Miniprotein binders against Homoarginine-6-hydroxylase 2-ODD-C23.2 (2ODDC23.2). Designs and how they scored, part 5

Target 1, 357 residues: Homoarginine-6-hydroxylase 2-ODD-C23.2 (2ODDC23.2), of Arabidopsis thaliana (Mouse-ear cress) (q8h113)
Amino acid sequence: MVIYHRKVVFTYVRAKRFYHFLNIEMVTDFKSLLPVIDISPLLAKCDDFDMAEDAGVVEVVGKLDRACRDVGFFYVIGHGISDDLINKVKEMTHQFFELPYEEKLKIKITPTAGYRGYQRIGVNFTSGKQDMHEAIDCYREFKQGKHGDIGKVLEGPNQWPGNPQEYKDLMEKYIKLCTDLSRNILRGISLALGGSPYEFEGKMLRDPFWVMRIIGYPGVNQENVIGCGAHTDYGLLTLINQDDDKTALQVKNVDGDWIPAIPIPGSFICNIGDMLTILSNGVYQSTLHKVINNSPKYRVCVAFFYETNFEAEVEPLDIFKEKHPRKETSQVAKRVVYGQHLINKVLTTFANLVENS

## First folded at step 2 (miniprotein)

Design a31 (from H4a with R35W E42Y E59L R62F S66I N69E K73E)
Fold by ESMFold2-Fast, scan of step 2:
Order: structure tokens, then sequence, then C-alpha cells
Structure a31 (fold): chain B 357 residues (1-357), chain A 100 residues (1-100)
């Protein structure tokens, strides 16, 4: 436990020095920063039947519970994914976005391509405002007809860049590791909510869908350029791999303050999605966040979204209704069909592609 | 305990049939049967087996079968089959505890 505490303190001190180095107005109260969680004790035991009784797991679970209640955003370290892989993902993504526009359009996002592929700067809208970013959108691939008429909208293979040549293989490896990491973090969150480790591995959660957005934000010489408007994420958990040298992501805390998510090298940022809010019976809230382009340098961010089964009818889990009953005056979350919800969000986000196609 | 024992017995049958299908190269059907076995084990866990040690064995078998399914999807059939063999042994031990 002493070694674990030293790692957290070391990372916190490093983050403070990074804030000071960037000449950012630093808040001395730790509550103004996003929590940093070393999940290595959780990962060491996440496949063991006695995981819930392990002292190291119990400590990590307590930190996850606090982070999810207080902000819904936290840094993850001790995750076991190599710095080399994390950095290569960003390096290859920079190489792709540096290509001439016509090369990027070879994998252009269209309805016919299942809303998979490259979207140019200004195509994406959040809450009626144009977002100043470009992206590659990817989804879990599935067999034609697997998810009926609803799933037809997203049918087809992901479109991957042919340059860099190894990009597809790198990203497929990365997605698998992010999927495994997300599942393991959810075992800790399940314990944090008072369940077994496996509450998020039930019938409607065992075949998880995933979404990935690979995002490029152009350099700007103006203040307060919106890279991505304020929103919550749709799924269970999001893992964010962002450039280390630029601060752009801002998170709204429960007090209504916007907290900068200053990069910690080698970490993921992890946040709670709308489906986890429903499944937890409202114990953990999906948190509003936004991206402001504040640098003349180009910024890359790779966001992996771990979801329910596509066909899942998402409602509060019985165990969490029992453990965390809602107040009589609070509206109980209604049942949501995840796949329909996702399709509705995709069609709303890319309404201009449907109208122009 | 009888309801739990019945669920475990059905899960074992599905895992054994899945192993046979893996050997025959019918991975798609094997995966389908493993998900059915996982569902039955989850139901067994939900009704809270009276023996805490039996519950731990069932949890471990549940986890091994999920891992085996992932290995089938990635093409590592040999390791998947080894995990299924271990899961069957754990389920047999759990049944003995529940009957004793």
Amino acid sequence: as target 1 above (357 residues)
Amino acid sequence: SQEVTDLLNKAEQLVREADRLIQEGDIEKAVELLWQAIDLLYKALQIHPSDPEAKKLILRAFELIIRAEELLESGDYETARKLLEEALKLLDEAEKLLKG
C-alpha cells in the first residue's frame, strides 16, 4: 500500500510541476484537479475469484467510487499498455492528418459506408454549433443482418488509412487492449457500486459494442475556438489518449466549474457515459465536457468508447436499485434500447451528410 | 441448491458440446453455446449458492469460459480448449460441494 501511495503522490507532484511549467494559474486545492488512479492493484487481481477481498483492490475501488461520484472523470495509470504503443497511435494519427485533403477523402465518411471513415473540419455539429475538428469514426464490425433494420445504418467494414501502411494493424491491436482495459475498470466500478465484479458482464453487457473517434484539432491563433462543444458520452466508459503537450479538454465538475484536463504522459483519461448512469440507477453521472482549441499547434486525441451489447434494453440493474434506491421525487431512468439510441445520435450528429447525400 | 445444481449441469453439457464443435471447426456454433453456458452460470450466481466455496468456483468457471470465448474469436483454439477443461473441473467441484 505504501508503494501505491508513493506512486499517486509522485504523479500528483509531477502534474503540479507541469502546470507551473506551462505558466497556468494553479489552484492549490487538490479538488480543482482531476483524480489520478493507479489501477495496477485492480489489474493484478481482476481475473481472480477472490478479487473483492484483496486489500489493494479495495483501495482502488474506493478511489474509483470517489472519482465517479465527485467528477465522473479521472486519470488512469498502471494500466499496463506500453508508452510505445500509446505514442505510436498518436504519431501515426498525426501522419494521417498531415496528408493532403484529397488523400484523407479516400476514406470519406458517408451513409453508404455505414458512417465509418474520415470527416473534414466543420462537418460535425454539437448542440447546433460547428466543431473545429476533423476525425476518423470507427465502430465494432458485425455481420450483415446481425442487428436487424436498426443495425443496417452502421453495416460495413471500418475505413482505415492506407498511409501510414501499418495504421490498421496498430489500431486493431490498440482497440483490443482498450476493450480489455475498459472491461477490467468496470469490474472495479461494479464493486464500487456494491455489486459483484461481474455486474457489467450480464446478458445485455457480455458482447460489448465499441465506438472510436480519432480526432484532429487544427492549430488556432484565436482565443476560445470550439474544438468540440459541451456534451456527455453515450456508453459505459470512455478512454482518452491525448497529446501530451497541449491542454484543451475541459470537464464540468458537480459544482459547475470547468476543470482543465492537463495531459499526464502515459496516462488515459477515463470518464462515465450515459448508459453507466442508467445502469447504476443514477449513482454515477455522465459529465459534461468540451474541447477548446487554445494552441497554434495541431492536437490529436483518440477516444475509445466501451458500450453495452448493441441490442441491449438498458435500464437500472436490480442490484443497484436495491443498494441505491432513488428518492420518491427523483424521476426513475426510463428503459433505453442502446442500438436505437446510438443510431439516433449518429444521424443527429451527421444530419448534414444525410441532407447532402 | 437443486436449482443451482440443475443450472450447473446444463452449463457443463453446453461447454462439452462447444469443445466438440471447436474440434470439428464449427467455431460460430461453439461461441453460441458458450454464451448460453455463461448465461446459465450467471443465473446460478444470481440465486446465491448457499456454499461460499461453491460460489467462488462457479465465479472462476464463469470467468474462464468468457476468456475462452475471447480466445476463440482471436483464433487461439488450443488455449481456449484448455480453459474450458479447467472450467469443467471447477463446475464438477462446485456440484460436489452443493450435493455434500
Scores: ipSAE 0.000, ipTM 0.261, lowest interface PAE 17.1, mean pLDDT 82

Design a32 (from H4a with R35F D39E E42W K55E E59Y R62M S66L N69Y)
Fold by ESMFold2-Fast, scan of step 2:
Structure a32 (fold): chain B 357 residues (1-357), chain A 100 residues (1-100)
Amino acid sequence: as target 1 above (357 residues)
Amino acid sequence: SQEVTDLLNKAEQLVREADRLIQEGDIEKAVELLFQAIELLWKALQIHPSDPEAEKLIYRAMELILRAYELLKSGDYETARKLLEEALKLLDEAEKLLKG
């Protein structure tokens, strides 16, 4: 017993982060637990011409490949973003959601604001079910007319809270760091798929879009309250910064079991989206996940979505079709225009805002 | 919770006894007690202490105890004992947060 627990403790200490896994005492495979990946060897070499030959990079790439094939969700540590910044983002977000409703409505989401801003509890629906959360929705800002008629729907600046005063500057710094981190993780994923580090950057990421949802889940004294219904993410990669003291995120593994994504302080949870499924020729599948409100405590989650170029026509990359030909049972979409897909999702989600104005 | 506080108190007692054994040159017995203390601290974390600051202090105490173990292996007993003293201070603060 002591020997088994010592093995678990050494794994925990070597990661330099603590984690709250309920079943950590049991030896389980990656299908039963979400993997933890220290990407610092990848980041140290991500701009090197010979990065693919580095032993540390090769090890990280192998872990990324297994995680993306087996679960499509993993924890990222060694990412270089300070614990102070990660925590301040959540702390200031709690402060905003604690404000009176009238203060939050000062940045209310509207069609004329480009579907950017505060969304109140109970307005969002996923697959016909009401989601018990409030949120601030943000998108990459762009000049009027840049993305034609399709992009007109999302034109305008993001709406940031005036309280806390420093929130806008903090979030803009955070977004830039998440953007850089996402790009570097994708270099590792490109290698994992058998390409060069730059397979996505040459075609899909010349001017990457991003989406961010800053989400607040109210405390509940009932079981099985849906905070966010089961869905996959639309883009390439998602980085999740969640509260450390509550478990609510559930991930559906390849065997059909729901696995709790128990928080690891200072880590990001990373998952793959639908566009990466298409680009990889179905090698990596976007994974269904949901949020269940199971605690009387208020929970914050900041989700950063790293996306293709807005106008990208997303289809399987030739190199990955050659290295990973599809099987007869593959259901991967053949082609999607990312921006059009995003706008359709936005208009469907917020149809009520137009009718209630 | 009372259960978490009881685990922390027992871990502190084991670390203090280990420190005494190091002073007496019984390194093998001291190491056994340090790993018993780590086991109890790990159990406390798995029960999910209600105070996030207390959890961070418990984690840091575990790191210091494991660093002390490495120093005991290399023969640096003086530095190892200083790290154990730091760990005890962190555990005392964690208990105060959980009680108060």
Scores: ipSAE 0.000, ipTM 0.176, lowest interface PAE 13.5, mean pLDDT 81

Design a33 (from H4a with E28L R35Y D39W E59F R62E S66W N69L)
Fold by ESMFold2-Fast, scan of step 2:
Structure a33 (fold): chain B 357 residues (1-357), chain A 100 residues (1-100)
Amino acid sequence: as target 1 above (357 residues)
Amino acid sequence: SQEVTDLLNKAEQLVREADRLIQEGDILKAVELLYQAIWLLEKALQIHPSDPEAKKLIFRAEELIWRALELLKSGDYETARKLLEEALKLLDEAEKLLKG
């Protein structure tokens, strides 16, 4: 873990020099953009029932609290997922998107495939505008009938590329590691909110759902090409594994300015979603972000979304209402049923597939 | 086996302390300790190789603790305490199986 930490610190210094080279006048210090959090002390003690009293855990929890209050976006290092795996995921994803269109269509997204599979450039819309990206959409697999009539829309297995041949096994391994990492980060976030590590568990996280979008952004020679329109994520926690080659992700800060999220190799970008905003009683806000295609180079981003139980009735947790009371003017959204919200989002996003199928 | 036994012993201590706190009316602290106990039991269930009968008892104990948490939230403290007592019996039985 010490060797991994040293490599990432070196990369952070390189990223700071890159900011200076670009003459970004609104950014005087890389540290003032997005916080970088080494979670290795949290991971070392996440299996200890006394974790809340550990000095290293307390330090990480304090950093998570500040990051989630101030921006809702941060870099995660010390996460224990190998650089080799993180890079191989991106490398194999590049290989898939470089394939001829006919090959990619073998796993095309359709309603009958449970809205799982390859979506071509221009299928996705954000706030009524077409996004300039292609993607593979995946969801946690579940048995037929498990989530009733609402869940029927997403029934069926994920569709994985047969080329590269190892892609399915690689991505399934990656998903398991991202699931564990997300659970452990949420335990730290629970402590940060003043609860036990497990306030989100039980009814909310006993059988957590997940969504993953594997996204390819084509190279462009024009400025201001929207790769993904401004949005918040609707789940609990997002882990972003992005290419190191170009800055495209932009995060809206509390002052309303768009801050570029310059890649740090080997890190995840982590952000909170709308369900966590609700559960925390509005203490942590999901943050608007967008992707601008601004390079002639092709960019890959793998976004893993950690979610509540499918049937979870999401409302502010009593402990966080007591510890963090809200005025009427700052109250969070009324109760949301996660699965219903997800299905409504899927059907809205892919309405054109129903009309064209 | 010793690692699993140590986890079970710590979980039992947390459940007994939670029961005491329920009796004293400190429900929030009791809930915190019960979540910690569940975490220890989940860790015990992940250790391989293991006695399958002991694991069944650990799993059943954890189910009772989850049910007790629901009852604490709904204000049924008496039924919650009865479930915690049953969970402690199952954990003690599991520990005895692991020792010999």
Scores: ipSAE 0.000, ipTM 0.176, lowest interface PAE 18.4, mean pLDDT 81

Design a34 (from H4a with R35M E42F Q46E K55L E59I R62Y S66E)
Fold by ESMFold2-Fast, scan of step 2:
Structure a34 (fold): chain B 357 residues (1-357), chain A 100 residues (1-100)
Amino acid sequence: as target 1 above (357 residues)
Amino acid sequence: SQEVTDLLNKAEQLVREADRLIQEGDIEKAVELLMQAIDLLFKALEIHPSDPEALKLIIRAYELIERANELLKSGDYETARKLLEEALKLLDEAEKLLKG
């Protein structure tokens, strides 16, 4: 594809120049950079019965397999979501976070609001350390009682800003597109693991949950302020839409070194979560990552988390146990109920809100 | 997996009846039957057919039926019916694979 090929080359050249600007000499070999994957051949063939045999799909699947076995982080281009939508999401988010504090508090996160809404700078803690960011937390909406006692904690509608006025409609459109993109990337990952495209979709994804965090990181006058402490994501896949002009996300590679995830305009960063580690029988590992506030400029990042069915009993899939057997001493978690895991994470992350409500 | 085959057979019957109702102009009832067919396909997917080709066909049939439902609501009955015809072929093939 001439247009996609030229865009890939241009994006790669820009990333190389930006690494050189940061005076990172070892990056000249690109061995420490996150891979860039054009998934457009995969998307074009998602409706084809012979998708697994298509040369373009096979190439994309090979790149996904290498990325997931190595760092577990990669840039996605050729995803079909317009640059206009990607940028407008960030622009409207900047507008919201620039509002007076009193306006943002109109949608404040509380237990009674189902842990949905605006959280102030310093409310979030990672590994016992205060994170220097503000955010809007959103979850897939569901009817009262749908997920029993476990789901009761997250009942209620998402709280959306009324200013900018079009924010809710824009974000709902964006979420639908991210959901479709995540499903299609997982089809490629299923092939990469040696299954059919659809191994996850039967038992795990008939009714997929999603989580979204819309995050603002304040500018700092000192270097290396923790914006978000080191963690892994707990779902299947994460799609990150970050500001193009700020480098703050760092990913821990297989050698234990932190490498910067320098923004590539028009791309998503994609990484795998803990549930995918379990389902793959440990073939793909969720990777530690963090955000360091290194700039006086305000940074926006929108993270979409694609998850299993709420009630899913997550354990290694039989097909991947057969294709990728592990030694007993190297076994992954035997079983996790996704909904319970999510609720435990929410309650531990926002423990202080119970006392302050 | 007799249970999966039974669910697929019931879903096929609902899709064929929905197509007939579309031809008769009863769009409201056609949508209702397609929603029931989708529910049965979800149950089949929850059981997780052991044949990976059958699983693939069932998921694609579900996607086509979902798109057909959207097209019925927007008034594009001709395209909706073409998608339902494709879905029926996929479900028939899945059923044959599961019986073989």
Scores: ipSAE 0.000, ipTM 0.384, lowest interface PAE 13.5, mean pLDDT 83

Design a35 (from H4a with N9L E12F R16W R81E E85L D92Y E95M)
Fold by ESMFold2-Fast, scan of step 2:
Structure a35 (fold): chain B 357 residues (1-357), chain A 100 residues (1-100)
Amino acid sequence: as target 1 above (357 residues)
Amino acid sequence: SQEVTDLLLKAFQLVWEADRLIQEGDIEKAVELLRQAIDLLEKALQIHPSDPEAKKLIERARELISRANELLKSGDYETAEKLLLEALKLLYEAMKLLKG
């Protein structure tokens, strides 16, 4: 007992030190590694009238531009969200998923709950293969009727577990901070595209929607068990808060190779979604990524998706078409109404719940 | 500079290998590798002086490794291991500061 316990502790400590060192190396933008971006200069100036002229902002904007043009995935540090909060979110999420199914099913996802709540391991299939994960799905809450007939499907409050007791308050605080962080990163991305900080705000982001998936991946003793099949994210930006001691997320680079997204303690992984690809006129591409369960340890990942206004008609912004013209044959999708597409995806994903009901 | 980068990469490899050896219980070999790593880091400091904190961390790590080696000679492997784990933490932090 003493001997195996010692080795487990050493493995954890060693992994944390390794990831801390890799953080420095990744700042050099090595071809086979994901870039690390300290956004603290951007955050210090994101509400200033002349933020675009600040030298620190210009440096961060250059790094964002490179990352989004290349792999579309990067680590974010200097984000101002405390390590204590980031870790407590993961700790309480582990506590929830460790509960018996009877307890987790108290917040079971249903159509009448607005497709908000707990889904069991193995419910979803990607490209004919079962995804080996469980999750809590939640969405920005809104008043009945606010988003018309389209939004009716998602009406109602998010379902939060009573155990751990403080989970709801913790997650609501976390969501507010992720929303602010996403807004500020997107202002830097707007500058990177050659616009003002506010090009996305207004009709696209006056009242931004958000989606969050709180995901648990069970431990496995077999190689290459699919935790989540290869996909792109649909929204603008995704913030990933993943366990520090397990590598499972893989990102497809521009050369077609799968690159591991090794966790860096205290960081977020940020990636761009399909809506940002459209709005940028194809300058930034959303990137295929997947999760492989390759560890006997249970893994938690909290993914926050920052989205447009629910009713937004998403098409390339005129300013970015002017600054980044494309050949006519390489144009991005013509137009997408975000809310309609989200509802279609939800109904397709949970078709079995509708048929059973 | 390329010379400093090469020294830091080699030092990291030695510290990483020492960390693995400590995990496997080969404490004597880990001490040898950590001393080599410190020599490389001190050479890096001579070529490109950085944050004074990096030098202090390296000096403290050297002290802990020397004390650990004396404890190994007396058969106190448990205390030696604890001191080497603290030295590893200091060396990783020093390398971060030297990288800039």
Scores: ipSAE 0.000, ipTM 0.193, lowest interface PAE 14.2, mean pLDDT 82

Design a36 (from H4a with T5L N9W E12M R16E E85F K89E D92I E95Y)
Fold by ESMFold2-Fast, scan of step 2:
Structure a36 (fold): chain B 357 residues (1-357), chain A 100 residues (1-100)
Amino acid sequence: as target 1 above (357 residues)
Amino acid sequence: SQEVLDLLWKAMQLVEEADRLIQEGDIEKAVELLRQAIDLLEKALQIHPSDPEAKKLIERARELISRANELLKSGDYETARKLLFEALELLIEAYKLLKG
């Protein structure tokens, strides 16, 4: 099944709960589907002092905990971002990628532009394999010198397309909403880990960095063309806004099987990154995922990455070490400086741009 | 204790919003929100928080926010934001101690 409607999701969820109620094991391929979470009860209370005691929040927190423990990928609905905005972002992105190559090159990614801008098809490599996509890479803008010598690599403004004319303003509005949504989901995740809503705020997340990749996958007439090779995301939380008409994103489950992330209109796909794995003391694992181009149609995906403070020294939080002692079966990095990790990844990914610039 | 938690929570939200306004260049509104945050923290201190350590954290946070507000008025936005980050860390710890 290529198209996955809310009715099918609702039927699956209801059937699974029914089987749990009857104490009967459900034998079906439906077990391979990613969880769907309505976060609207969490959002209604995310700024309230009593959010941890609210019944609706408790239910959402339980669902977040299960999703993050089981597969680390889930659909988010009830997020409060309008369908019109979600769709307009994709529509304008299609318009940009449909432009002649010469127009797209006006905002080309370069070291001098702080590795911000348009990346042509075939520039990105994952595990030594060329990825068949083009993209616009954006980062949180910051003042010259703010992040020292390490941050110098990413200094400068984002490069936005002048066509469509409204694109910059639309994307800046979208980024603000994704930032707020990500903050609020992380408050729920903090509760799910057994902390207060604010465990990540302060040293780790008072001045959160963000990365956004606006990705276009060309249509193909061949099977199994790699659009993006298998990887985990670096940060805390990723929000994915994908086209609804084709399934290309695949997520590796705990059993080693690849699960298709079938689009649900109006939803975000949300997944956890490497920094959240570290901060949670390995309770939540960042999950391998990939994109396979399997359609003659052009596909757009807008991925927003919510990150720690740039200079954060990311290590397991004491409260989560106490509540969730490390298991020897879990591999968790001892400590990572987020900004250094990001810069190393950018320079490795775009090494060819330095050689050819 | 609940009255103190409510005041502390509201003050934290105002500091977060002020930081956003600083980033957007609306310094006058940021200064006003920080003044309101200071007022709320002073009210919390007057009610006498039950935990002595939480009280010290709230007192320190109030001082840092006040200093940040003066730095905003003088144009030192970067140092002001650093002090606001420190103040929020202290307020989050005070909230955890009082919550329990």
Scores: ipSAE 0.000, ipTM 0.281, lowest interface PAE 17.2, mean pLDDT 83

Design a37 (from H4a with N9Y E12L R16F D19I R81W E85M K89E)
Fold by ESMFold2-Fast, scan of step 2:
Formats: C-alpha cells, sequence, structure tokens
Structure a37 (fold): chain B 357 residues (1-357), chain A 100 residues (1-100)
C-alpha cells in the first residue's frame, strides 16, 4: 500500500514537471487521479465456482464497482503479465516506428488487406480534427466466410512488421494474455453489477472479438498538438499499455474537467467501452478521453479492445435490468449489432480509401 | 440453482476455449480443458436442480464432449470440432432453462 502510493506520487511529480517544461498547466489536486486497483485477489479465485464469497474477491469487486460508476477509467496492477513482456512490447514497437517510411509502408493499410496494417501520421480524424499519430491496426483473425457478408470487409490475416523479426510472435503472445486478462476482469465487473461471475460469457459474449491499435505519437516542441481527439471506446473493456515516462492521455471526469492519466510503471490503464454501457443497462458509462502530444519525446501506446461476439445483437442483459431498473423517463443505451457497427466505423474512418464505381 | 448455473458457465467457457485451441493446433491443451469441462458438468449433474430437462441437455453435452476428446486424441479434429459445437448449443439451451 505505502509502496504503491509512492509509485503514484512519483509518476505524478514526473508528469507535472514534464508539463511545466512544456509550459502547460495540469491538474494539481491528487484527488483528481484515477483509481488504482490491485486485481490479484480476483485472479487468484476467478476460476473457482465459489469466487463470489471470497473476501479478497469481494474487496476487488467493490473497488471495480466504484471505479466504473464514478470514472470509467482505472489503473490495474497485480494482473500477472510480466514487466519484461509489457516493456518488450513497447521497445519493439518503438523500433518499428523508428524505421524509414518505406519500410513501414510494406504493411500499409488497404481495403484488400482487410483494413489491417500501418496507417501513416495524419490519416485519422476525430470530430473533424486531424490526429497526429501513426498506427498499426489489427483484428482477431477468422476464416473466410465465418462472419458472412458483413465480416467479408475484415477478412484476411493481420499484417505484422518483419523488422523487428520477433514482433509477430511477441504481439500474438501479448494479445492472448490481454484477452485472458480482459475476460477475468469482466468476471469481477459481472459480480460488481450483481450478476454471477459469468454474465459476460453467455451465448453472445463467449466468442469475443478483439481489436488492437499500436499507436506512435511523434515528438513535438509546441503546445496542444492533438494526438487523438476526444472519443469514447466502442467495445467492452480497453487495456492500455503506455510509455512510462510521458503523460499525454487525458480523461474527462463527471464535472467536465480533463484529468491526466499519469503512467504507473507495470500497470495497465483500463476503461469502459460503449458496449459495456449497453450491457450494464447504463450503470457503467464509457468516458470521453483524448491524447495531447506535449513532449519532444516519441510516445508509444498499445491499446487492446475486448469486444462482444462479432454477430452479437447488443442490448441490456436481463439480469442487470432486474438488478438496476431504469425510471420510465430514463432512456437506456441503443441496441447495437456489434459487427455491423464495427464495419460502419471502419468504412467511415477509411472512406477516402474506398472507390465507389 | 446458482451453483449449477455457475458450473455450466465455467464449462461453456472451457469448451469454447478448447474449440479455439483446436483451430490454433494446440490439441494437448484443448484435451486438458475438455477434461476439466467434463468434470464440471459431472458436478452439475450431482446437484439436484429444479429443471429435469436442463439435466438431460447437460448429460447429452457431456457425452458429446467426451466423444470429441477421444476423437482429438485419435487425430479426427474435424469431427471433434463439430461435436463440440453441438455441445455448446445444448449447454446454451440448458442455461436458458435454468435462468427461466
Amino acid sequence: as target 1 above (357 residues)
Amino acid sequence: SQEVTDLLYKALQLVFEAIRLIQEGDIEKAVELLRQAIDLLEKALQIHPSDPEAKKLIERARELISRANELLKSGDYETAWKLLMEALELLDEAEKLLKG
């Protein structure tokens, strides 16, 4: 606890000094920091049928409930993924983005490649503003025809860099661990909502799709360069692995203030997506967040998005409607067909790459 | 009961994870997860749930999973995969009856 608090304070002081160097005002109140949750008691029992009665699980579940209700963003520690793997993912990603443009374009994103691969700086727009980042986009791979005509747009393998040579194997291992971690965190969230541990493992949720964006933000010597405009995440749960020595991610709190998501070494930042808002009957809300490039240093962020089944028709789960009924004047989140919405998002983002004959 | 539903959900997850592992070629891990799923379903069958129809679906699913596990050991992955998909449908039906 004391050691944990010290890590948070050190990171806050470092981040504040960086903003001071760039002549940027930042939040000074420690109460504006995101909650931090050690999920190791949850992970120790997440495969036990009696996990709901375990005192350690109950404590973690309480913390998850408060974080999801109050902020929608939190740090996760005690997650069991090694510091070596977390850091090697970032190191190899830095090596790729340092390559000449010609090398990165060998895996360029195209419609023919299933909208998988490298995006150059400035291709993406959020709320009409150009995003100053480059990225590798990847999705869960699936066999031809598995998701019908809707899924045809995303068919094909992910495009991985050949340099560094070990990058593909490293990232595939990382994705598997992030998938398992996300599923286990959702067991805690299920309990927090008053269900069984397995409410997010029903028919529409037990074959989860995933999306991953590997993002590079160029160094800047000017204030307020938009790395990624304000948005909510679309899925169930997002795991963010960000560089430890740069503060760029900002989260909008309930009061409308932007608070910095200051890096904690060895942690993930975890946030709630729009699909979880729907499934929870509006109990947990996805939170607006953005990235501002405020450092001369190049910044890497690897964002893993855990999703529903591709073909899921997403609407509030009956158990959570019973536990958390809405007033008649309150409207719940709209029903969404996940795969169709993902395809619409992809086609809108890359509209300029599609030729209508 | 809640205990039967929890055992069923855990077994469903293991069967689905095994199907993924079969597609990835990790047959050894798939076989082990299916063995664990069978154990959980056998425990569920020993509990006296209020719905006898759900019990029949769980028992049928257990038989299909057991058969699939033997087929995986003998190298018939395609037939094993089809039986596991059938087992998932039966377990989904059982879950709906237990919740209803």
Scores: ipSAE 0.000, ipTM 0.254, lowest interface PAE 16.5, mean pLDDT 81

Design a38 (from H4a with N9F Q13E R16L D19Y R81L K82E E85W D92L)
Fold by ESMFold2-Fast, scan of step 2:
Structure a38 (fold): chain B 357 residues (1-357), chain A 100 residues (1-100)
Amino acid sequence: as target 1 above (357 residues)
Amino acid sequence: SQEVTDLLFKAEELVLEAYRLIQEGDIEKAVELLRQAIDLLEKALQIHPSDPEAKKLIERARELISRANELLKSGDYETALELLWEALKLLLEAEKLLKG
């Protein structure tokens, strides 16, 4: 019988601060649960020479391998980022989105601002359908000319709200912590794939780009309003910090069913992106997910995307090609230039800001 | 901690571990863990939880766990597992009421 899902339920219950278990009957349907992983043993040893041989690391690595193979989505606890910081990020974000439209437009996205800043409800489309959300888009800042003509599109500083006043400093601190956390989780994933801890810190990966979307979903009084259409993420790893009081994120499981990603206070939801699928030689698949607005309450979600180097030509890593030869029937993109892919997505999303003549 | 909520958390942990052991066929150890869970719930009831509805849920969960333990001794593992998951749901609801 299946003991893994029952242990996952146990870990989820032990994370105890979200009481929606009873309303959703999560305890009785194991196929509707995402794995919960305490990564604190991994973090304690992630810089040590004996990391790969440590019993606590080995156990966490096994859990990461199973979660990435089976679902591609999991909760992370034991990550060392304070509950206060995680909650303050969401609280200040709520304060910004509650401001009058005129105030939010002071940091509006424009081509001259490097496509960084506030985007209003209805600007984003997924698979041809309009998404019912507003957002602040941020990217890793870089010096002019660093990424050539391709990177010129995203040049310039991030635009941060002046109200709340502390927002910029809070978010910059949060981004640094998310960057370090993502790197350390990837050390565990590297071991899970059978590599050294540092396979994702090679030449095209050790100067990682990052993207952050700070997303607000308006309250609705009707069912099945699309907040964000079904998609996979483009990068290596995504960290999601979502509001605790409503379930809106849904993940497509291997059986083709949509399962809810019920918030666990103080946790991150973590998922793998398309670049990790390529780098792992198809061992770990990026998973389709969507957001459905089904609540009269306003919902905030802060998504941090850890990426390759901007100019990386992404292809399967040799060590993972050797350890995990691709099946004859598998069809996956074998080479992608990350920066070009990102710029194409940005220009497509904001095509309405480009003049026809 | 002797707080009712702490006792409920420990009892839930024991019930979930017992559920896993039953699936693995370690019935003797599961029976012992369920006995410990019952003892913790009896202690929680003796402390007189502040919410009368929570008290009733804890009482019902204790009854279901006790019945499941007897079913394990008679070899009815499937029914025992169903009762343990029902008990867990009741304990989580009781905890929610006490936290509210």
Scores: ipSAE 0.000, ipTM 0.175, lowest interface PAE 14.1, mean pLDDT 81

